# VHH binders against von Willebrand factor A domain-containing protein 7 (VWA7), part 28

Target 1, 194 residues: von Willebrand factor A domain-containing protein 7 (VWA7), of Bos taurus (Bovine) (q0v8j4r314to507)
Amino acid sequence: ASSLSFVLDTTGSMGEEINAAKIQARHIVEQRRGTPMEPTQYVLVPFHDPGFGPVFTTSDPDSFWQQLNEMHALGGGDEPEMCLSALELALLHTPPLSDIFVFTDASPKDAFLTNRVESLTQERRCRVTFLVTEDPSRAQGRARREVLSPLRFEPYEAVALASGGEVIFTEDQYIQDVAAIVGDSIADLVTLPL
Key: E = the ipSAE of ESMFold2; O = the ipSAE of ESMFold2 at other seeds; V2 = 0.75 times the mean of E and O plus 0.25 times the DockQ between their complexes.

## First folded at step 21 (VHH; framework vhh_7xy4_2)

Design aa4 (from l4 with Y50F; at its last look DockQ between E and O 0.97; V2 from the best seeds 0.74)
Fold by ESMFold2, look of step 21:
Structure aa4 (fold): chain B 194 residues (1-194), chain A 120 residues (1-120)
Amino acid sequence: as target 1 above (194 residues)
Amino acid sequence: QLQLVESGGGLVQPGGSLRLSCAASGFTFSDYSMAWVRQPHGKGLEYIAFISTGGGKTYYSDSVKGRFTISRDNAKNTLYLQMNSLKPEDTAMYYCAREQTPGWYYFDYKGQGTQVTVSS
């Protein structure tokens, strides 16, 4: 009775994260097929430098799988990325009471959208889970004399909390295992009566 | 051009206090969030404190929380770090840093820093 929605960072550094999304989608689609938990709609929103979108929406799980399999990492792209813009777009196309999964290695450059996205998750009653392949405590930036604050992920934490989801930080090499575990957990969840 | 000049470091005994200052010029100080970072000799950079443009939001790393206080005086274009209950592990070069783009929490430090040494 719900949608399954993926928001994917497709920059050139995101190969493992795209593969993890494919694995999670397979687990969810196969586990829910023919059950009351089977999603009735599927949404996919990529984001990359310089922008985000377009939205892909289908009611056919096989079409969703094919679209996801066609996703490949694009070259270019600088941190931060337009993650919250892509998530807002996904929320606008996702029916209520749905799960949205966000895959990224970067903090957002559109953090001014945080309050708006929080409100939208609550209005739509969508749970947002972020899978982030970055250590939030890493202070050394890529440029000389650049330092990174752990506060850079505060927008994701705020959105996740408001929606009843979470932010999961993991390493590139573990993201596929983590995504599979999260996918299995979501497939077993029973929607509350309200 | 952006300039950040740190001062106030020195040699202190464990348990002592110091106040660091950072004089800013070449930009509108009140428009930018600021941070303090430190680098112990031979070790990696550590992000230790943050303060928003108006001073209404602050953040401290676990290593300094409760002992250090970040503050700013926008009229004087100056950032401060009050350091109390100093420990030998606080020995480091201290730098002030300015946010590159508001809301990104990516910072640049440009000054020479000021050395803090805590030893008996």
Scores: ipSAE 0.681, ipTM 0.886, lowest interface PAE 0.8, mean pLDDT 84
Fold by ESMFold2 at other seeds, look of step 21:
Structure aa4 (fold): chain B 194 residues (1-194), chain A 120 residues (1-120)
Amino acid sequence: as target 1 above (194 residues)
Amino acid sequence: QLQLVESGGGLVQPGGSLRLSCAASGFTFSDYSMAWVRQPHGKGLEYIAFISTGGGKTYYSDSVKGRFTISRDNAKNTLYLQMNSLKPEDTAMYYCAREQTPGWYYFDYKGQGTQVTVSS
């Protein structure tokens, strides 16, 4: 009786991350079809600089899969991105005892929302897992004489910790395999009665 | 306009100490988190230390943790880096950097830097 919720960075470099979300959704839906743990709602929130949303919700797993399949990278935008705004929107539309997966290659522009989002994950009893295709130790920015702190991902770590989830850093070429492994683990965890 | 001027570098023997300073002007220093970064000759840039606006939060890279201390004096518009137990691998040009936007952890360095050379 839970929701399955995806928050997807749709900037131009995110093709592999969108594919990873599709793979994870397929694993979860097929493993839970016809069981008491089948999600009753599916939520999808895209984000990109400068915008996020709109939220898409459905009770039909085939509609959810089709909506994901129609997602495409938009290109453009600055790093950082409006990830926490999108996640807040997803949390507001996600029922309790649900898993939320965030796919991004960027740190958040909206880190001032961190405490609010932490509180929401706990109020909604939702687990948030971030799959990030960026090396957190990268110091050289894209602009002249720009430097990036490894602390830039602390907001994601804080939200993940508060929710009982995690932040997984990987490369584009591996994110699909990582998402499948995470999806298999979630399927096992949500087979228990709610 | 916005200006960051590094000083205090020099030649020092292994195991020695140096104190770097960064004089800031052209902005409200106390509103910005600050960082120290370094670039060894012919190598990539390394982010080494961070301090929040009031000094209550700090971060150090593993390469300098326990040996370097970042601090700031907001009344003097000055950022500091105390470097102890210096090693040859600390040899680099050192720059101070200012946060672009609070909470983003993106920084800009503007000055000429100050050279630190650790050798006999």
Scores: ipSAE 0.645, ipTM 0.869, lowest interface PAE 0.9, mean pLDDT 84
ESMFold2 (binder alone), look of step 21: mean pLDDT 85; pTM 0.867

Design aa5 (from l4 with A35G; at its last look DockQ between E and O 0.81; V2 from the best seeds 0.00; counts 0 for: pae E 4.2 > 2)
Fold by ESMFold2 at other seeds, look of step 21:
Structure aa5 (fold): chain B 194 residues (1-194), chain A 120 residues (1-120)
Amino acid sequence: as target 1 above (194 residues)
Amino acid sequence: QLQLVESGGGLVQPGGSLRLSCAASGFTFSDYSMGWVRQPHGKGLEYIAYISTGGGKTYYSDSVKGRFTISRDNAKNTLYLQMNSLKPEDTAMYYCAREQTPGWYYFDYKGQGTQVTVSS
């Protein structure tokens, strides 16, 4: 049985990404309601430094929509976040042969989990697609002579590759359009459970 | 007493070569991934090269790939940047950078830097 699973960065910079997840979910749920392609389970895992979770799961698309509507960006900076920990939690609660979408503007601070998460995606046969609202090629100067490397998103690329998914980098102003396009593509290509 | 000391910069003609060095002290050099950043006068930072703790993984920006080579000698606590086929747009202050926290790709560039000027 297919699942629609979202891992959402809820930091204060993520208002448009949260809205993009709502748009994608509504697209899939409303277009597929009552059809053979309708998702049978919905998973949501928020993350915000220093924490992640809890997992929300339901078989009711209306309950899932309500939970998404109650999500809101929390205050905070653009610090690296516990994205891979949240993704691990989502993988453990997502049925096999499902799609997982990750929305973030930040690199992971838990990159030591990369190999573990790669293995989980292959074991569970889940495809992980990251929607990232940051230019990975731009060095980012910070106070006190600090810089963020363009390599900071390589853990996401490794997980996406291992899972058969991808990392999509876009600008804040376009993420809602990109999420709708990705949602249309997924709605046409649903992997059956094994 | 943490120190990063860059050297090897200077004035060079287009097409020339330079080798930059970064002498590290006050920390266990082999425990840290290292990189190079540069800042042209009046411009933003550019992150140009990375090398992992053991030297097994490297990265180069598109602007320098194929022309620059990062390397390290953990026994000598020294990071290097071999710069070939230099262009006027390579003119900048060059800084050695050290990763703060493994896996975060947050880097400190605390040294004085070394000026590279490519001009005919």
Scores: ipSAE 0.260, ipTM 0.701, lowest interface PAE 3.8, mean pLDDT 81
Fold by ESMFold2, look of step 21:
Structure aa5 (fold): chain B 194 residues (1-194), chain A 120 residues (1-120)
Amino acid sequence: as target 1 above (194 residues)
Amino acid sequence: QLQLVESGGGLVQPGGSLRLSCAASGFTFSDYSMGWVRQPHGKGLEYIAYISTGGGKTYYSDSVKGRFTISRDNAKNTLYLQMNSLKPEDTAMYYCAREQTPGWYYFDYKGQGTQVTVSS
């Protein structure tokens, strides 16, 4: 991949997911440092309630580590979140033929963007993989007699499918291990130019 | 002005069948996805079935898949749930639910509900 691109949910429940992003980044950088496949740039787009962004890009891995280490849970955690808006912004700033990783525990508030984001993944030729720390079958009641649908993650599945990526659901306690495995799998699938 | 009125519940033996109806008014029924939610007494809410605006897409929870069928009649503004092979664990208050905003996955269940009791 030509960049290491993260879209990162920074709500108050996301401490383990932020750490998983750090571990995956370290693993990818270590495997590729000094090779032709070393990332040429790094992209980070946070999202939370009520907003998303700004995008952060750098060619300097030390600047990327500093930015990532400054990420803190900002509160909120009122599912859903502005994930697809953040992903759209990331796609516009990620080099073509790159992998983008999305870390969240929440369904998208902005699901109407699904078709737009699918089109962008294909135009930019980027593969999008979602790491989600929620059981999609666990719908819960909310105030004012509201309920979240178990179908609420279909937008992520549609985007992942369109991009050639996947959606991985796991529990908070396992996300760091899952992120490491996904990082290894991506590295095994990367094709060098001929 | 939104109204959802559930009916068709009752007492039934295990293995029996019931058909629930939900009469909708105060909104353009055909513009909204609909669903069924149930709540056993003293327990949490369970989202059990979904149907898209035209009826072309459906979903069922694992607890009811193969036994329950959701359907709608947009000309009559009515949502249905056919419940077959009923089990004691299906005992609950049943509510129909309407999508809050088209394309979002938040649903409102504001009706009185209809009680289903399956007793062995």
Scores: ipSAE 0.227, ipTM 0.677, lowest interface PAE 4.2, mean pLDDT 80
ESMFold2 (binder alone), look of step 21: mean pLDDT 86; pTM 0.885

Design aa6 (from l4 with T101S P102S; at its last look DockQ between E and O 0.83; V2 from the best seeds 0.63)
Fold by ESMFold2 at other seeds, look of step 21:
Structure aa6 (fold): chain B 194 residues (1-194), chain A 120 residues (1-120)
Amino acid sequence: as target 1 above (194 residues)
Amino acid sequence: QLQLVESGGGLVQPGGSLRLSCAASGFTFSDYSMAWVRQPHGKGLEYIAYISTGGGKTYYSDSVKGRFTISRDNAKNTLYLQMNSLKPEDTAMYYCAREQSSGWYYFDYKGQGTQVTVSS
C-alpha cells in the first residue's frame, strides 16, 4: 500500500510551503481515490533549526490534514537546515514504493548525510521529489559579503537522482500550483525509481 | 585571522589573458574549498568558479566555462584564476572567497579585490 509522505521545513518563512503541502495532499488523495494508488498511510516529518521530527504517521486522511492545518511556521529562517535528517526519518517510516515530497526554502546543513540518504532511497525504493522555494542561481547571500553557490543544492539533486525523483525550484507565489501539478503527474503515472 | 589578498588585475584588450592570484593566511588553506566571485560596477555579485580542498572537483558558471581555469597550490596557500579570451563583460572587481565552516557552498569574501578591465 502506498503512502503520502511529506518532509516539511517549518521555519518562519514557510507558510506558503505548508499550504502547498495541503493542496498537494488534497490533489493526490482526490486523484487516487478508488485506485490501487490510493494512500493507506500518511507520514509527516517537520524540520527546523535546531531539530527535526517527530514523525507523525496516520492511516486517517482527516487526521493528516488536521496535523497540517495546525502547523505554523515556527520562526527562525536561518540557512542551512536539517532537511536530510528529517528525510532519513521519513524514509524509515514510509512503505517501499512510495513517493516522498520535501518542501523547503533552504539548503541542508547536514549534507554529510547525502550518501547515506541516497542509499536509503534505493534500499526503500522510494522516489523523493524536492519543492524548493529559492532561486539556486542567486549568488548574493543574506549576510554582508556572503556569496552562495548554486552547488549548495547538490545534496538534494543527488538524493533526487538516486531515487528517480527531481528537484523543482519555484517561487513562493507558484509553489501551490507546482505542488498540484507534481501530485497530478504522480497519480496518473505508475513510475517507480530504479 | 583570515586574510585574502587578490592580485593580478589590470587593463587588458578583448581576447587577452590575465592570471589572478589570491594569497591566503590566518587559516589552514588546504582545509577549505575556495571560489572566485566578481562584481561588475553597479551590478550584483556573480559566483564564477569553485575548487574543492584538494583540487579534485571544480565548477564554472556558464559565463566563464571554457575560458577560465581555477587552480590552487596548497603548499603556497594560493588560489589562482587563469582568464583567457577576455570579453568586455568580464570587466569587474574580482574577489576570492573561502567556504564557511558552517555550511556547504556558502562563501565569504574579505579582500579588497582586484580590478579587471577589458576594453580596447
Scores: ipSAE 0.573, ipTM 0.854, lowest interface PAE 1.2, mean pLDDT 82
Fold by ESMFold2, look of step 21:
Structure aa6 (fold): chain B 194 residues (1-194), chain A 120 residues (1-120)
Amino acid sequence: as target 1 above (194 residues)
Amino acid sequence: QLQLVESGGGLVQPGGSLRLSCAASGFTFSDYSMAWVRQPHGKGLEYIAYISTGGGKTYYSDSVKGRFTISRDNAKNTLYLQMNSLKPEDTAMYYCAREQSSGWYYFDYKGQGTQVTVSS
């Protein structure tokens, strides 16, 4: 009855975000197969340096799994992260009343989209949960004499709050475990109202 | 040419106060959010305070909240940091930083900084 939608940062090191998305997708599909809660659509939007997309949409969970399995981490450059752009694209292609999971290792540089994305989550009634592998307390940027504010994740926090989701920070090596726990919690929450 | 010049540091006893200033030139100061960062000797940078373009929004790290106050005077192109109830752990080189044009909450510092030393 719902869609399962993933927004994946493919510019991260070692592909941990991609693996976490595979684990969560597996948990949700296995738990919901043959039930009224089985997702009717799957949406995938990668983002990377320097861009984002294209949207991948399917009604077949095996095709979705195959698409995830074929993805590779691209590594990073100096170009901005387009996380909110990818999320906006996912929201536009995700059916209403769906869960969207965002996997990233960085804060957004396209934060000018924050209010628009908040509005879309509410209009579409989609819940957005972020799994973030960057240390929110890190102050040193990649460029010489660049500093990072701990406020840099406020756009994700605002979108999560507006949508009824959350922002979860973890280390790269633990994101798979966290994704499994979040996936289990979301599945339980969906079944609790009855 | 963009310049940020920090001043007002010095040696002070625990519990004392200092006010840091940052003189800005080479850009339209009122168009940019500003921050203070510090670097204790032999350690990494710490982001400590933020102020929006008009001064209507501020942020403080937990380590300084309640003791430090960031402010700005857009008519004088100057950023300030009032530091009260100073502790030995506040000892560091202090820099002011300007938000990048291309992204929220990413900052650059350009000056040589001003040293604050809190010791008996």
Scores: ipSAE 0.557, ipTM 0.849, lowest interface PAE 1.1, mean pLDDT 82
ESMFold2 (binder alone), look of step 21: mean pLDDT 86; pTM 0.873

